# Miniprotein binders against q9usj1: the designs that were tried, part 17

Target 1, 298 residues: q9usj1
Amino acid sequence: MFSVGKKISFILPIKGVLQKLKDNAQKTVLLDATWYLPTDTKNGKKEYLESRLPGAQYFDIDEAKDHKNPLPHMLPPADEFASYVGKLGIDRNTNVIIYDRKGFFSSPRVFWTFKVFGHEHVFLFPNAFNAWKTEGLELETGEPRTPKPVVYEGAKLNKDLVASFDDIVKVIESPDAAGVHIVDARAHERFLGNVPESRPGLASGHIPTSINIPFTETTAAGITAPKPEEDLEKVFSSHGLTDKSVPIITSCGSGVTASVLFAALKECGFKDVRVYDESWSGYGKRANEDSSLLATGP
Key: E = the ipSAE of ESMFold2; O = the ipSAE of OpenDDE; V2 = 0.75 times the mean of E and O plus 0.25 times the DockQ between their complexes.

## First folded at step 9 (miniprotein)

Design e2 (at its last look DockQ between E and O 0.79; V2 from the best seeds 0.00; counts 0 for: pTM O .794 < .8)
Fold by ESMFold2, look of step 10:
Structure e2 (fold): chain B 298 residues (1-298), chain A 80 residues (1-80)
Amino acid sequence: as target 1 above (298 residues)
Amino acid sequence: DKYVRIRISGVDPELLRKFAEEVIRIAEKYGVKVEIYVDGDTIEITLRGLSEDTAEWLIFYLRWLAYELGIKVEVEFRKE
């Protein structure tokens, strides 16, 4: 009897989500990872408290962070990650399905965070609220469910998924020898250096050798879902990313939209993708103090 | 009828033009009607013929772009 391999994606349609939720042999936790830009009038936690997918827990990227680092959204220490997700009822064997209310914006950051700490059973559910409504399913309102805390064992930072500033320096000092693409998820005008940075002390521009793929090139209907894989392949190919074995480091302002690129690249089968966690928030300070680290223009 | 209105002022003219060009591109792609009114250093963009769901992700997308461009925007969503 011959078997035919079917691609299994970490990006789940609603029927895959419902199948995992119905599976009594394996615990599944839904995470609402909704996060809004500082300039938005909306607040993700407040929206979660009003309504959510049934049983969903809230993952707050501004709480689950390195509180000793002044840079935004830096990965927490492994033991603090473990404590945080354990309080949400998540252990290493839990299926974690992550959504955000806009679709495909902040949920990839939380997906990447779980992957960084070695969590294998983690998935994305784009366009979750629309999909839920279309299936005729109701949202949960009122007081959120209180999960039974568990112990999360074995959280360990996987350095193969995270790039440091030193990793960036190695690439830009010897770009041909390094053989690594640095990909910037920020808007094009910000990449060019045509926009003053809102945070004080940051240079305007980009990391030398980097290419710009604004994260919205990888999304459909604005930011509600990733593009289909064949369209993602065209996006990456049009930017010279054709060899899926070449290492890639994604960057942005603070690591949120760089994680959208991470997820899109992994969906297309790129084998070696890392996120530069501090992104421009840290790099831009260094480039402001040392212009040899700064590039501008196309 | 439903509309999204975006008001922008005090912005580098080049950035304003690029923001407006992106709004026009999105409007064309998704069949959204766009009106642009310029009064001195202020631009008002009105988007019509969109569902509530389309308006919500479009507002978020345009707020992201404005944030990236350092543009301060006032956004109004009128549902009726």
Scores: ipSAE 0.694, ipTM 0.867, lowest interface PAE 1.2, mean pLDDT 90
Fold by OpenDDE base, look of step 9:
Structure e2 (fold): chain B 298 residues (1-298), chain A 80 residues (1-80)
Amino acid sequence: as target 1 above (298 residues)
Amino acid sequence: DKYVRIRISGVDPELLRKFAEEVIRIAEKYGVKVEIYVDGDTIEITLRGLSEDTAEWLIFYLRWLAYELGIKVEVEFRKE
């Protein structure tokens, strides 16, 4: 009887984080992945420089991207990712624990990025600042420590975790045959196409056949943490997502909140989940040129 | 008194209505008192009776919602 060992959740409570930090068998690096919307007055890097979890490094999603692509937050090339995280002192064997100041907003994007490049030892720490404070632990202030650079080896993009525009088209053209669910993490009104897009040249609406699950439906206490697994299952079931073997593609505006859904779905045991990296920033442009790609209303 | 105040100006009335309705929905869910004032083309929503933690979350949510609706908002948080 092969005891299918309960897969240790990649979402860690503070106790789990502390345990990993105490374990000297493996190097552990905390990553501050705090990111705010462009319309926000706050800046993640600035806040990081003010205070952070002890020893944390900053992962800037605005820097660690494909700069040759005009779309926001596109995955960097594997070599650039390797170079970036190597400078943060992260190698293939490093435990990477990712948090953000909002709790569970931008950290999942970084988590997904590490998974895309094949990193095994990557974790999420929801509600990190509050958890840290509640335990009576102190934050680090002043100049962050400069890590010793290391070589990150073996970075290779896993295409099974990334959906392309072509993948989306295949689903639209043969929805019954594909058996794939596209889930949009955007707000309901945005999904319906009832609001104008802020960027010029983007259509208003959603991908045909897609399901709308605003990412906030998967978070608890605001956006501080994912809902408990039992509650997540209820959310997904209510939207017809009950079969864990059915492939899912998540999408949003720019690929950030789509990753929140990715993490939540993975927590619930969904086996095949991909993020459409271009999301609406890329798709909306295409849909603006081809109405067959655009759906409006529920 | 702790409060969160949101000001919206120059927005399509329908979008403004949708935004306000969502704010009210969320406020009711969390037991927060909502005050709405209209002055010309400006709508001011004041949320009272919330904890600091709730306020911070709510502000973030409202900014996200505003972003999703293409609305520019000014947010003020007054702490006691």
Scores: ipSAE 0.623, ipTM 0.845, lowest interface PAE 0.9, mean pLDDT 92
ESMFold2, look of step 9: ipSAE 0.655; ipTM 0.851
ESMFold2 (binder alone), look of step 9: mean pLDDT 77; pTM 0.696
ESMFold2 (binder alone), look of step 10: mean pLDDT 76; pTM 0.684
OpenDDE base, look of step 10: ipSAE 0.546; ipTM 0.816

Design e3 (at its last look DockQ between E and O 0.51; V2 from the best seeds 0.00; counts 0 for: pae E 5.5 > 1.5, pTM E .768 < .8)
Fold by ESMFold2, look of step 9:
Structure e3 (fold): chain B 298 residues (1-298), chain A 80 residues (1-80)
Amino acid sequence: as target 1 above (298 residues)
Amino acid sequence: DKYVRIRISGVDPELLRKFAEMVIRIAEKYGVKVEIYVDGDTIEITLRGLSEDTAEWLIFELRWLAWELGIKVEVEFRKE
């Protein structure tokens, strides 16, 4: 059970999804944003090609990125985002409902991406396949539907939703004056600096002043859905996050799981949440060369 | 009897210990029994008392953790 009784919640239960799908006056596109690690035996695009929610289009996080940046999963330029989603049949007035097969893992990254480029009609559908089955609805198989390309107008990066390295430096240089919480979604042992990073050239540790909330603390069992809002509030308050007006910057390894925290925080009413898109992939390289950027331990 | 088995070899002993501790915490999260077997430079962790759904959830989280830590693991789910 998620977002029951919320009027403006971006996390939709099956009834809300079905309501939007049957609304002929407002175009709705379902996006399958399933993504797995390169070493996983599963592949999101291959699964999409085998079956999907009826009419769903595939959003490939590894394709819709800044191809000129060596860091993983960096936001694409606004014009490339517009071109990409336009080919999926999405214009600025399209309702976009995003799911992933895990439930609440990669879809928040795509949700955040749409928000960053000013798309207001964007929603999350966690635990989508189980909810679909429970309603007695069938998946679509065979050839995916071919969307009619459209022009996406007005894509512009909203800097209020993205944190840069310079934004991080301002926080750590004057933490009391900044008044910003930096929240790290990575596994606890990576945060502590107790294990080496898998990529060469990255320091082991975390951004000074940051706190660690591994993203799995915010999810239901199996990472299938976010925890109920009441439980999310307990998770955040147990880490000292109670004042919902205080700015928050989320970080992780490459920006995927930081977006899970972004969505969970927004669901709980935190007003000013940004994702540090570079995350440890970029920051850790700098911290390897400048110890003033690195903290270890709790 | 259903089990998830994790096999690791050739990993620094300290990193292996930390990984094993994290696996134990994940198992506790899911209420799953854990058995650890060590033979030379190989460790084998077996997680028992789980449903197919719990196994799928565990395998995903374990693969994610291993990836995050740069540990190569063999993970399987079997019915006896």
Scores: ipSAE 0.165, ipTM 0.610, lowest interface PAE 5.5, mean pLDDT 87
Fold by OpenDDE base, look of step 9:
Structure e3 (fold): chain B 298 residues (1-298), chain A 80 residues (1-80)
Amino acid sequence: as target 1 above (298 residues)
Amino acid sequence: DKYVRIRISGVDPELLRKFAEMVIRIAEKYGVKVEIYVDGDTIEITLRGLSEDTAEWLIFELRWLAWELGIKVEVEFRKE
């Protein structure tokens, strides 16, 4: 009797979150990963300081990055990640539950980051604020609690979850042999190259052979939550993604919404999913210098 | 009457045109009336007849587009 192991969903409803919070067998830390676009007037950290889920700590994707890389939101070194989360009171055995104020926008990036460094007990809590309010639970205000620092051990970058530029090139050069799907989470007009890039030195278009699945096609009620699994299957199937064993690389503008696709694909049981961390911010520069790297249109 | 006004300045006219076209498409998708004024390197977009929820989403999409284009936007939400 092959026990089809119930795929434990890493996406938790409020009931699941509450259960983990009540479980004394394992330490649980809530992370507010709220991030807004630089063009937005809102600031995630500021809002965190105003209100948060009780006991939540703030994970700042603008701080927890490789500061030596000029590209936005590149993965930090393993030791820096360990140091950062250790200060938040997170160790290898800690249940980490990640939410953001938009619902399901920046939290998947943090989720992916934890997975990259081998953390097992990491979860997403979509639409956390609304869910919390609906249950009649109170938010925490005032000065956040300072966690007791701990040592995070064993942080090691899992390369199987991160695609490099070289990985992309391999796919482009031998698409049939590679058997890899590149999925772009950006807006359709960006993918087509119909809109000029304002940043100097960035090409307009997409990675050759890539398919476009705007991340908003995978979310419900705006970007508050992922679509139900059944609906996600339909979305992915409509784009030719039916074989769960086929390797997938997700990309976007800066690596954030690519992680939304990562989470959605993982929810649907895709086994091999990597995020191209540089995304278009890095790739677009390269494509601007080499036209063989650039495709336009559908 | 609730409206959202977006102002963009210091952008190439061709880029502004492209942006405007995209905004129109978005507005049509949501069934929202859009007024666009272009003056040189400035574009002013006014979205009218919006619910608060629709306004929030449209603002997000527009900000996202602007961000992707590297354009700074000023957004005003007002109730007349």
Scores: ipSAE 0.076, ipTM 0.528, lowest interface PAE 2.6, mean pLDDT 90
ESMFold2 (binder alone), look of step 9: mean pLDDT 77; pTM 0.698

Design e4 (at its last look DockQ between E and O 0.40; V2 from the best seeds 0.00; counts 0 for: pae E 6.3 > 1.5, pTM E .775 < .8)
Fold by OpenDDE base, look of step 9:
Structure e4 (fold): chain B 298 residues (1-298), chain A 80 residues (1-80)
Amino acid sequence: as target 1 above (298 residues)
Amino acid sequence: DKYVRIRISGVDPELLRKFAEEVIRIAEKYGVKVEIYVDGDTIEITLRGLSEETAEWLIFELRWLAYELDIKVEVEFRKE
């Protein structure tokens, strides 16, 4: 009788975070992954410099990316990732707990990134600031601590967690054979193609055969936290996602909110989930040049 | 009576229509009553019959929708 051990959730409540911080067995690093849209007046790094969870380091998704790729937030090379997190004092054995100021918006992207490169001890801390304050804990202000640099060894990109454009094409060319669901996290009107894209040169619409699940359907109290697992199950089932063995590819505008879906799906026990890193920023350009790649409407 | 009010101005009429349609969809999902007033290039949407918790959620979704559509919106929650 294989006791299906309760999958230890990678999403931690404050009690879990505090426990990990108290555990001396493994080094724990808190990461502030706060990111705002470029059009937003707020800046994650600036806010980090003002206040943070004690000892937290800042993970900048605008910096920790492939700078050779013109698309936003593309995965960095493995060596660059290793170098980046090493400077933050993170090695292969470090417990990494990721939060963001919105609650559950950009932190999943960083979570996915760590998973892509094979990091095992990585966690999400939803609604971190509010949870921290509610417990009467103080934030850190002033100059952040400079971590002691370490060497991150063994970073290797896991392709099983990343979908490419070619992977998408395979699905749309043979949807029945592939048995893969493409899930778009974007707003419904974007998905339908009813509104123009803000970026030039992008088609309006969605990937053929894709399903629209706005990422906000998977979050609670705005985007402060994921919905409880039971509620997530209902959301996914309502969209026909009941078989947890079926491969899923998530997509969005630039790969950030797709990672929210990634985290939510993983929380529900879906076994094969990949993020299409290019998302619409990349795909929309391609679809603009080739109409066979574009679908509109429901 | 608790309500959420959204005001949008200076947006293309077609985009405003699309936004309003989506708001209606969201409101229906939550069982919230929708009132829409149009005055020129300004649309005011009032959502009524909601709890404070629902209001917070709706405000978030509406702001996010506005962001996705690149629309500037003013959102207010009022308790009467």
Scores: ipSAE 0.030, ipTM 0.389, lowest interface PAE 3.2, mean pLDDT 90
Fold by ESMFold2, look of step 9:
Structure e4 (fold): chain B 298 residues (1-298), chain A 80 residues (1-80)
Amino acid sequence: as target 1 above (298 residues)
Amino acid sequence: DKYVRIRISGVDPELLRKFAEEVIRIAEKYGVKVEIYVDGDTIEITLRGLSEETAEWLIFELRWLAYELDIKVEVEFRKE
């Protein structure tokens, strides 16, 4: 079920990035979306302040979130998204090229966020720092450039890219009629329920009917880039994901690595892919109180 | 010779075995040699034959794996 034809990928090599940066017809903004867990020894914003691709602005997924929701980095309201990106100099017609210092880790989450709010000109630049250095280009250091704020109009949540808990329940209650694959990006042992969750109050296990594709199966070593499309096709087909018209919902711990799967699936031409934004952070609490929501084992 | 060393103690033996199996799979992805030693109630995994760049990539994946499995690990990178 493979087709042949011209394709314009949202995943850009450095030459594509440089072409867009040189284009005077349409503004391009580079976004540094580097993010690490709070317990990590590294901090994305600190790294951005030390060095960045020239002119890059920082997108902080822990600031651009729903501050009224206790769950980690849930999507912000549309008007708050618009205000946030407008301060970074991004309007509706701006080309947004997103990278993260690891390569293909947190930038897909930001990519998905832009897609959710209807931003069409959004792209991923994996392995950006190594590609930049190999091209003989210098990083920017010192004080980051100050963007001129703009108005972002027309941000509206696209429900076709986001799954809710109610959407998950519909799949569980009628799996054959739903015809939806739920794909869990977490490590296999978390999926099996063989390890406790680090946060209290979360069940150990997975969403019934879901399949496990740990997100690192879709990446090169070091999580620096996605695998080539041909290898991604093999990863997905080995897990039974062959019909690209079948709806897929990705999940993980908090929506970050589920977005890596989202980007990889879209690159392979899967037409209907949503991210379950609550992921295990929300679902695991419910499953701890209602065993009908919990599965364990293979 | 450059190496990454992982030291773990006080972990359930079955979880430790599964962690070691995953470290072996990661090492194969990087083309890195693995040595595993048990010393009392501590297991020590040493990954050899790697560049500084490979070590940085590998350490990130290993820390993520440890996080995913809720295992506290001590990770050391050493140059000789």
Scores: ipSAE 0.146, ipTM 0.610, lowest interface PAE 6.3, mean pLDDT 87
ESMFold2 (binder alone), look of step 9: mean pLDDT 78; pTM 0.709

Design u4 (at its last look DockQ between E and O 0.02; V2 from the best seeds 0.00; counts 0 for: pae E 12.7 > 1.5, pTM E .679 < .8, placed apart)
Fold by ESMFold2, look of step 9:
Structure u4 (fold): chain B 298 residues (1-298), chain A 93 residues (1-93)
Amino acid sequence: as target 1 above (298 residues)
Amino acid sequence: SKVEIRIKVEYDGETYEFEFEFDSPEEAKRIIEEFLEKLREMGVKEIEVELEADSPELVEWISFEIRWLLYELGFKEVKIEIKGNKLYIEAEV
């Protein structure tokens, strides 16, 4: 009598995670997607190597990227994504459950990455370490397990989940005709243009026509988990997002917290949500050289 | 730390109130799960639950877990709202 609810989402509590791990009919892989801002002293890979959920593999957003692009952690080419996840023992039929040590911070970026390349059996596990401890379960320490590599077939970028700079320009040029909401996940003061960006060479401000919903407004207890769906709907409606059919493009500094908004919006049933992968890292450089791309203030 | 949880249930046109005291937040979660499971064993099809806990953090943690539980117990429509240290649940099969 497990997994019978029609309202069960891709965001799993511990009971849902344990059920999938016990299911012998379908392979399940846990992914540790822990990542910290470059200004943090912590290192996600180092923490993973010290301890992890049993059998978890590490997904490094700074390795699984487009190595020819100078922007941070841009989506890799489809073939490179396939090779990367295949080395982690993941094929198209593998259930992938993604967590991060902060709770609900970098794991949505990896979730989005899998969705972009057409992986349907992908889930998020917020609050993973606390939930694991509460259930009396042990962490795995020592040398991580080495998965048996597999071939990942059919990875193909789904354009419906990714926005490009050209997509942003189309919205700016004809905002009423476009009917698209651009939603900025960055802290409010960065959106306003009141503080400089930490990365050099970026303008301070936001994409014209965009609205600001700092990603922390969508999380409970800081960033440990998303808010309940009813509270998420209140957050979005308070910012004018009530029509679930209107296309939304999320943006942030480099695509990580924009993916938190992506997950929260999808949880609330928004039908057409894309992440602007470049985010401010790419856009802010262009806006620094072209004032028509820059807005400041409310 | 001791945890006090008050639960008000609307069932079959009647209101029932329960109070629970626990030695820890973890114990509180397990008891709430057992309580809801018992309601379904008794044939409850529609519930309104108001839960008040000692801390907003506990309420937030419980709210995330309880949605999953209600779905696995067979409720099709689940609405959850948090107001401070109170959690309001409406669920129906």
Scores: ipSAE 0.000, ipTM 0.371, lowest interface PAE 12.7, mean pLDDT 85
Fold by OpenDDE base, look of step 9:
Structure u4 (fold): chain B 298 residues (1-298), chain A 93 residues (1-93)
Amino acid sequence: as target 1 above (298 residues)
Amino acid sequence: SKVEIRIKVEYDGETYEFEFEFDSPEEAKRIIEEFLEKLREMGVKEIEVELEADSPELVEWISFEIRWLLYELGFKEVKIEIKGNKLYIEAEV
């Protein structure tokens, strides 16, 4: 009896993670991508040093970025990415499984980063700590293992996954012709422009023509995991996102939660999804100087 | 002899996994052939096959048949690994 093929998700349950870890045919690396907002008192690296999934390495989004760009979390050059992940023991053939302590917050950013540079074997593990504990598995404590450095070959930035400011302007100038949806993952009050921005020199509001889908609408049990696919489809359809062939650009404050939307949209089978890497941290400055770039209200 | 096969394919930007179970090696061969031909016609460019059989001899036989078929279908760089009663194949057009 043939079963109808099921879609293989890049989002793995614990059983899927364990299966990959047991499979000796391919090297698997767990990545702790825990990151907190600068306003939070918690530090992801500090927590990683305290406890982690066994053998996990830490991916620091504050280190693995373009340091020449003043904007937060801008993509590094391909060679710098390759160097960074190579030191983590990751090569082109490595299964990379990414988690974070919040559950599904910063890990999608790292997932998107790997996809941008053409890594195929990359996965997300939502609610990792709770899932691990529920299975009765132990965490690793003490000094993390130092991986053997490897060479990561073939890192090349896929521009089809990254939207620029110019891409945004094209949409604004010709919204009907572009057929592109811009989706803002920020909180509704920020989108409306009802609250002041925390950073000086940023306008309050949103990109003209953009749709607001707070990333929390795509997550379950807080931000521990994405909603089930069926529920995600309902969320997206309620915002007019029904055609999975229509190009989408996601945006947020700093490029992190935009990647949560990226992952959720990809889970639902949307084919063309890009992340606007500058997000509001870059756009808000531009909009502050040019009011034609700014919209407020719904 | 029971044969279990999982075929993973990328199609239309999505990855799909197909699972089959057969009680007859001959039936398994026929169905696998038909399935792989259909996949190729659909424009599948990459496939992964995981197969488990009751005997090493059956695994070897199936591996030969599948390898041959993959080459005939235009797949290149066919990688085959046999571990006991399990077969792993990766192929790309």
Scores: ipSAE 0.009, ipTM 0.223, lowest interface PAE 9.4, mean pLDDT 88
ESMFold2 (binder alone), look of step 9: mean pLDDT 80; pTM 0.759

